# VH-VL binders against Serine/arginine-rich splicing factor 11 (SRSF11), part 1

All scores and structures are predictions.

Target 1, 81 residues: Serine/arginine-rich splicing factor 11 (SRSF11), of Homo sapiens (Human) (q05519r33to113)
Amino acid sequence: EVIQVTNVSPSASSEQMRTLFGFLGKIDELRLFPPDDSPLPVSSRVCFVKFHDPDSAVVAQHLTNTVFVDRALIVVPYAEG
Below, numbering starts at 1 at the first letter of every chain, in headers, positions and changes, except where a header shows other numbers; antibody chains aren't numbered by Kabat.
ipSAE, averaged over its two directions, is called F for ESMFold2-Fast, E for ESMFold2 and O for OpenDDE. V2 adds 0.75 times the mean of E and O to 0.25 times the DockQ between the complexes of E and O.
Where letters were taken out, [cut] stands.
The coordinates of atoms that the task and the answers printed are left out; those that the model quotes come from them. Centres of patches stay.

## First folded at step 8 (VH-VL; from m5 with heavy chain I31D, light chain S93R)

Design n4
Fold by ESMFold2, look of step 9:
Structure n4 (fold): chain C 81 residues (1-81), chain A 118 residues (1-118), chain B 107 residues (1-107)
Amino acid sequence: as target 1 above (81 residues)
Amino acid sequence: QVQLVESGGGVVQPGRSLRLSCAASGFTFSDYAMNWVRQAPGKGLEWVAIISFRGSNKYYADSVKGRFTISRDNSKNTLYLQMNGLRAEDTAVYYCAKDQYLSGFDYWGQGTLVTVSS
Amino acid sequence: EIVLTQSPDFQSVTPKEKVTITCRASQSIGSWLHWYQQKPDQSPKLLIKYASRSISGVPSRFSGSGSGTDFTLTINSLEAEDAAAYYCHQYYRYPWTFGPGTKVDIK
């Protein structure tokens, strides 16, 4: 019920990711790597999103290949284990 | 080809209710968040409300919270704004706007005028 | 709530001159700021996204810059059809807020 989002623009903070994936449904948990307060310069970010409703996670995979900011997102299921 | 057409505006007394509609065409309506934005005569733009793709998340400006309800019917490609307890300061042109995945509001309707006066 | 301010409120500008409009945010919003143009009696039109990114179909004379709290919209060599109100819009955090607008008119 967790989605892994990769190829995320480094300009997107956890606020923007929560807003974007909040369009799909209620979010129980969201983690962005590197975190918002990291000083590390990166070329992309990775975000994990746990939806309240598993159906939202299925629909969220539709955003794969959607250009967000300047690059296409990759949205796939992620096992929490 | 994308079209957004607002309707339901008019003149109404304070305290009354009004329901706005926005008919959408030329895009897959259910793949986009939708917004209402208003503009009082001679004034700037004020964001009013947003609704998520399937209607599960809604957010409102503080000035309308508790009085206005945003909703959508994806089977009819229609966005709604239920406005209760209308006040003189709600007088404005109301626009519906398509949210392009946080890239801004890329399409706007022509607006519908709501006038609240005694 | 993130407050946006714009300056100037109004400019009357000779054609072909450069127009500069500033927008300031009450807290850092990164690059999560968009610019809109609204011609008289028309709906707003998106001009610049993410502070500085161009949009297909918008004339190249429009450009944006800035990040954090200070942002600028520039019109290099103003055309008559550019007479309009210009609004900045933050997309960092709810509630979405607009600047109060800058009206640009032709002398």
Scores: ipSAE 0.375, ipTM 0.855, lowest interface PAE 3.0, mean pLDDT 91
Fold by OpenDDE, look of step 9:
Structure n4 (fold): chain C 81 residues (1-81), chain A 118 residues (1-118), chain B 107 residues (1-107)
Amino acid sequence: as target 1 above (81 residues)
Amino acid sequence: QVQLVESGGGVVQPGRSLRLSCAASGFTFSDYAMNWVRQAPGKGLEWVAIISFRGSNKYYADSVKGRFTISRDNSKNTLYLQMNGLRAEDTAVYYCAKDQYLSGFDYWGQGTLVTVSS
Amino acid sequence: EIVLTQSPDFQSVTPKEKVTITCRASQSIGSWLHWYQQKPDQSPKLLIKYASRSISGVPSRFSGSGSGTDFTLTINSLEAEDAAAYYCHQYYRYPWTFGPGTKVDIK
């Protein structure tokens, strides 16, 4: 099951996102946009997390409005297609 | 207000076991990861273990891996530390510490003393 | 593991003087460094998070700076109640680790 995380701080790395959401369960895939090596400055980033256990994706949605670094995260289910 | 109260400490011989508890109140316990941190007498702080929100993920310091088990009962708002094969170097005040989504440990208990001595 | 070191290990300081404590990481940890204060016979208290961000209820005389491998905790004007041990803490990679601590006494 996949979630979309928006309003991610530009200071957060993919490794840090993996650590945070790894608290909830095994992660099969994680993508952060723009990527860590992107030279383009941005005001916020977007993260996609695919959990091995669908239940982890449900729990992850509870992190909505949780402040991470300097931003309140928005976590919603994401339908692949 | 947030409150963390450790219990279960005492004097025990090497090789024996001990189980610590931490009673939490004043916040939604199941929404936060919880940690154990210890401090040997007159020494610095040492992170021991962390357990995730629902208890599905656990991480340990190498010094206690294989001997200590962190667990939690969210229905009782309680954190546990099962300590097996205790050693003299495990002597310390053990603190339970609340995690705040990787922004540090924002609340600590008063600690419980564990003394391992022959 | 990521090793943290602190300097100095001990300071005896006159009230109203500026105190500077440094913490260095064995590898870059970005801003994933927190500071704790531990007064005698008390539990640790979170003092600064993410290297430089203030904590509610902490006096403004405390500040943090740095990123990567070098970090600094500053007490702009030391008060008698600031006598304590100060620890840096990395929350970047398991296992979590603390610095050895810096003890600050009042002259």
Scores: ipSAE 0.041, ipTM 0.800, lowest interface PAE 3.0, mean pLDDT 93

## First folded at step 9 (VH-VL; from n4 with heavy chain K58E Y59W)

Design p5
Fold by OpenDDE, look of step 9:
Structure p5 (fold): chain C 81 residues (1-81), chain A 118 residues (1-118), chain B 107 residues (1-107)
Amino acid sequence: as target 1 above (81 residues)
Amino acid sequence: QVQLVESGGGVVQPGRSLRLSCAASGFTFSDYAMNWVRQAPGKGLEWVAIISFRGSNEWYADSVKGRFTISRDNSKNTLYLQMNGLRAEDTAVYYCAKDQYLSGFDYWGQGTLVTVSS
Amino acid sequence: EIVLTQSPDFQSVTPKEKVTITCRASQSIGSWLHWYQQKPDQSPKLLIKYASRSISGVPSRFSGSGSGTDFTLTINSLEAEDAAAYYCHQYYRYPWTFGPGTKVDIK
């Protein structure tokens, strides 16, 4: 029920990521790296989203290649260790 | 081409119910969140509600919470707005508007007029 | 909720002149601000997204700027067909909200 989202725009905040993926289902946890308060500018960010419903994680993968803000997202399942 | 066509508007008395529909075509309906936006005569735009891709989540303006229900049938490419307990201040043209992944509402229907009066 | 205000409420402008419309948010919304144009008896049309990004099919005379709380829509040289109401819209936090609108008429 966890996905990894790469190629996330630096202009996207944790709140915006939560809003976007909230369109797919209930979110239990969301982490964005680097965090919003990171002192160093980055060219891209990575987001981890844990959905309450595993089906939402499957649907979320369909957002791969969807342009968000200024670049195409890459959404893949993430296996927790 | 993208097309959104609202229907179901009309004149209704306060306290009554009305159900609006929006028929969508020209795009993969289930890949986008959908909105209702209304505009009272001679007034500005007011966001009413949004529904998620599969209809699992909904968000509402405070002015309609508890009275309005947004829903969708992706098999029919149709968006709905069930309006209960209608009030005079609900009088407006109701637009369905397509979301484009938080980049605004890129397509709008022509709207359907709802008039609530005694 | 996030409250948006606009200035001016109304503007009557001679063709070919520059038009400036401002939108202010009650709190910082970054660049999550969009502009719409609504011509008389028509549905709204998305004009500018993310404060300053152009929309395909929109004339280049339209531009947007700003971030945080203060935003501006500019029509570099007004055309007669630009007579319309213009609305800013925040897509940062629920509930989504619009500005009250600015009506632009042609002299």
Scores: ipSAE 0.633, ipTM 0.921, lowest interface PAE 0.7, mean pLDDT 95
Fold by ESMFold2, look of step 11:
Structure p5 (fold): chain C 81 residues (1-81), chain A 118 residues (1-118), chain B 107 residues (1-107)
Amino acid sequence: as target 1 above (81 residues)
Amino acid sequence: QVQLVESGGGVVQPGRSLRLSCAASGFTFSDYAMNWVRQAPGKGLEWVAIISFRGSNEWYADSVKGRFTISRDNSKNTLYLQMNGLRAEDTAVYYCAKDQYLSGFDYWGQGTLVTVSS
Amino acid sequence: EIVLTQSPDFQSVTPKEKVTITCRASQSIGSWLHWYQQKPDQSPKLLIKYASRSISGVPSRFSGSGSGTDFTLTINSLEAEDAAAYYCHQYYRYPWTFGPGTKVDIK
């Protein structure tokens, strides 16, 4: 029910990620690493999104290879354990 | 060839309702969020509403919340704006606009004029 | 809500001269600012994205710069066809707002 989004532009905050993946369905939880207020420069971010409806997670993987800001997203299912 | 064509504008009295349509072609409609943006005569642009790819989420400007409803029918490639409780301040050209994954509104229709007057 | 301001409101410019339009945000928006051109009696057209990124089909005389709160749109050698209103647009935080516009004409 959770997706992992990688190759995320460091310009994208949690607000933009929540908006973009909100286009796929209602979001229960979203975490962005490094967080919005991190002082360290990075070349990319990683975002985890938990959707209310698991079908949204399946559809969201279609965004793999979609250019967002300046680079193509990688969207894959994520499960701990 | 991307095309967006708005319709349904006209002259209505304050307090009345009007429904706008936007017919989309030349792209996969269901893969994009869609926006309404309005422009009062002689004035600037004002974002009105956005709807998610499949209509599960909607966002509105404060000036229209509770009065306007954005919707879409992906089987007909059509975006809608239901406008209730119209006020003189809603007088504007209404544009349909395609959202390019937060990179701006890359395609716009020609607009439809809504005039709210007694 | 993030308020955008633009300067100047109006600019009358001799052909081939440089035009500079500024947009200021009421809080930092990073590079989440887009520019639109609206020619008389036409729909708006996306001109610059992410403050400075070019868009195919837009003449190279148009460029954008800035980040944070201060942004500029530059037309390096004005053409007659560039007479239009220019709007900045922030996509940083809901609700997404436009600037009030800058009208550029030829005189």
Scores: ipSAE 0.466, ipTM 0.880, lowest interface PAE 2.3, mean pLDDT 91

## First folded at step 12 (VH-VL; from q3 with heavy chain L102M S103H)

Design r2
Fold by OpenDDE, look of step 13:
Structure r2 (fold): chain C 81 residues (1-81), chain A 118 residues (1-118), chain B 107 residues (1-107)
Amino acid sequence: as target 1 above (81 residues)
Amino acid sequence: QVQLVESGGGVVQPGRSLRLSCAASGFTFSDYAMHWVRQAPGKGLEWVAIISFRGSNEWYADSVKGRFTISRDNSKNTLYLQMNGLRAEDTAVYYCAKDQYMHGFDYWGQGTLVTVSS
Amino acid sequence: EIVLTQSPDFQSVTPKEKVTITCRASQSIGSWLHWYQQKPDQSPKLLIKYASRSISGVPSRFSGSGSGTDFTLTINSLEAEDAAAYYCHQYYRYPWTFGPGTKVDIK
C-alpha cells in the first residue's frame, strides 16, 4: 500500500503531492524529501505515499511517465522494512 | 482532437433535480480527472466539483456539497453531474473541463445552461 | 479558502497598447497560478500556466509573471481579438478558486 515517487519537481509541495495522489484514494501518510521547509535547493524530490486501500497503490503506478509540473514521475511500489 | 460536449441543461423550478452529462472524446478519458465549473449569467467562473480518474473520489465546492453528485462512466467516456435541491443561485452555464494533472483545465466544453426559476 | 483578487475590473484599451492585469492571492501559492481567457459567448481557454509558462497555440504577445501572492498577465500589444474576460486560477489548495475576472474591451 506504499509507493515511492521519484523525479518530483522541487516546485511541487507536499500539498500538491497529496492532492495529486489523493485523486487515487485515501492517503494514510505522505512524506516528501527534502521537506517543504528545507533551505537546500535540490533538482529533484522523492515522495512516499501510503494509501489506505492497497488497490490505490496499484493504480498510482500508472502515473509513471506522467508529466507533473515539469517532469515525468516515476511511481513504484515500496516495501517497508 | 479533444472534444467535450455538455448536455442536459434546461429550465427547472427550485427544489427540483437535473442531471447533466458531458461526452468526452479525443483522449483517454480514464487517465484524467474531470471538473465541473459554472458561470452565472454575467458573472465569473466558479469551480463546482472534481472526480478522480477512476471515479473513486470526488470533491465539491461548499456551495453545492450535499446537493450535487459528480460521477463518471469510463466505459462510456461520460461525465455526469446530478443536481438535487436546485436553487435560484445555481442558475449558470455549466462547463465540463478536463484536468491536465493540475496544469490547469486544458479543455472545456461549450457549456449547458441551467436555469432555476419559479 | 484562498481568495484571488484582480485589478482592474474593467479596462477599455486602444489596439496596439499594452495591457496589464494583476492577480493577488490571499496567501502565497508559489507559481500555482493559471490564467484563462474567455471571449464573449465562448468557453474559457487556458492561456498561461504556472504563472509564466506558455501554452501551445497562444500568441507570444501574452505573457505571465509573478510568484507567491502577486501575479501579472501582460498583453504586449493588444489585438482586437483579445477583447475578453481574463481569469486567474489557483491550483495550490482545495478548493481551487478563480479570480473575479478582468474584462478587457476595445476602445
Scores: ipSAE 0.717, ipTM 0.930, lowest interface PAE 0.8, mean pLDDT 95
Fold by ESMFold2, look of step 13:
Structure r2 (fold): chain C 81 residues (1-81), chain A 118 residues (1-118), chain B 107 residues (1-107)
Amino acid sequence: as target 1 above (81 residues)
Amino acid sequence: QVQLVESGGGVVQPGRSLRLSCAASGFTFSDYAMHWVRQAPGKGLEWVAIISFRGSNEWYADSVKGRFTISRDNSKNTLYLQMNGLRAEDTAVYYCAKDQYMHGFDYWGQGTLVTVSS
Amino acid sequence: EIVLTQSPDFQSVTPKEKVTITCRASQSIGSWLHWYQQKPDQSPKLLIKYASRSISGVPSRFSGSGSGTDFTLTINSLEAEDAAAYYCHQYYRYPWTFGPGTKVDIK
């Protein structure tokens, strides 16, 4: 239902992540770490996406190894259990 | 080889409707968001609409919102634009374009001309 | 809405000279800007992605630079085949707008 996206470029904000993963379906919740308003430089970011339709989360995992900005995303399930 | 071919353009009177098609080949159509972009004769490019991989999300430019509907049929590798309530300012060449995961529109069709006149 | 402006509107340039085209955004868009070339009677072609990243099959004389609000497309040695319109496009925030274009002709 929820995916974890890692190896996210620090140049991608929550807005870009919502746009990209919005290609898969409606998003109920998205959290980016560190947040958009963090002043600290980082080498990568982590994003969690909850889709309205759980089938979107399954399809979204096909974006693993897709280059976004300057590096390949890692997209895996993030669920309890 | 990636190929996009638009069709369905023509001359129509204001207030009428027209439906455009874009046939896609040479790539996995259902893995990409698709756009319509238009260009009035002698003018610049104007983004019109985007549709998500499975057609669950659609976004529109304000100039066409409520009048145009983007859709797709992944079983036929075809993108559509239903244009209702056409106006003279909708006169343009309409291109379909493939979205390379927000890194630009890497492939464009040759365009189809829509002329709205009376 | 993010407005893009381009300068100049039109250039007539001697072959082999350097061409510089600027694009300015009404607010910061990071590097979320792409450049397109459109030759007469042709479809647009993606030329530069993400402000400065090269595209396979695009001649090395084309380069892009900038971030934030100010962006530049450079043609280091103009060829006759480069006569075209050039458009910047922001992919930072919906609605995703184009610049008005810069036309480049051979003198």
Scores: ipSAE 0.518, ipTM 0.885, lowest interface PAE 2.1, mean pLDDT 91

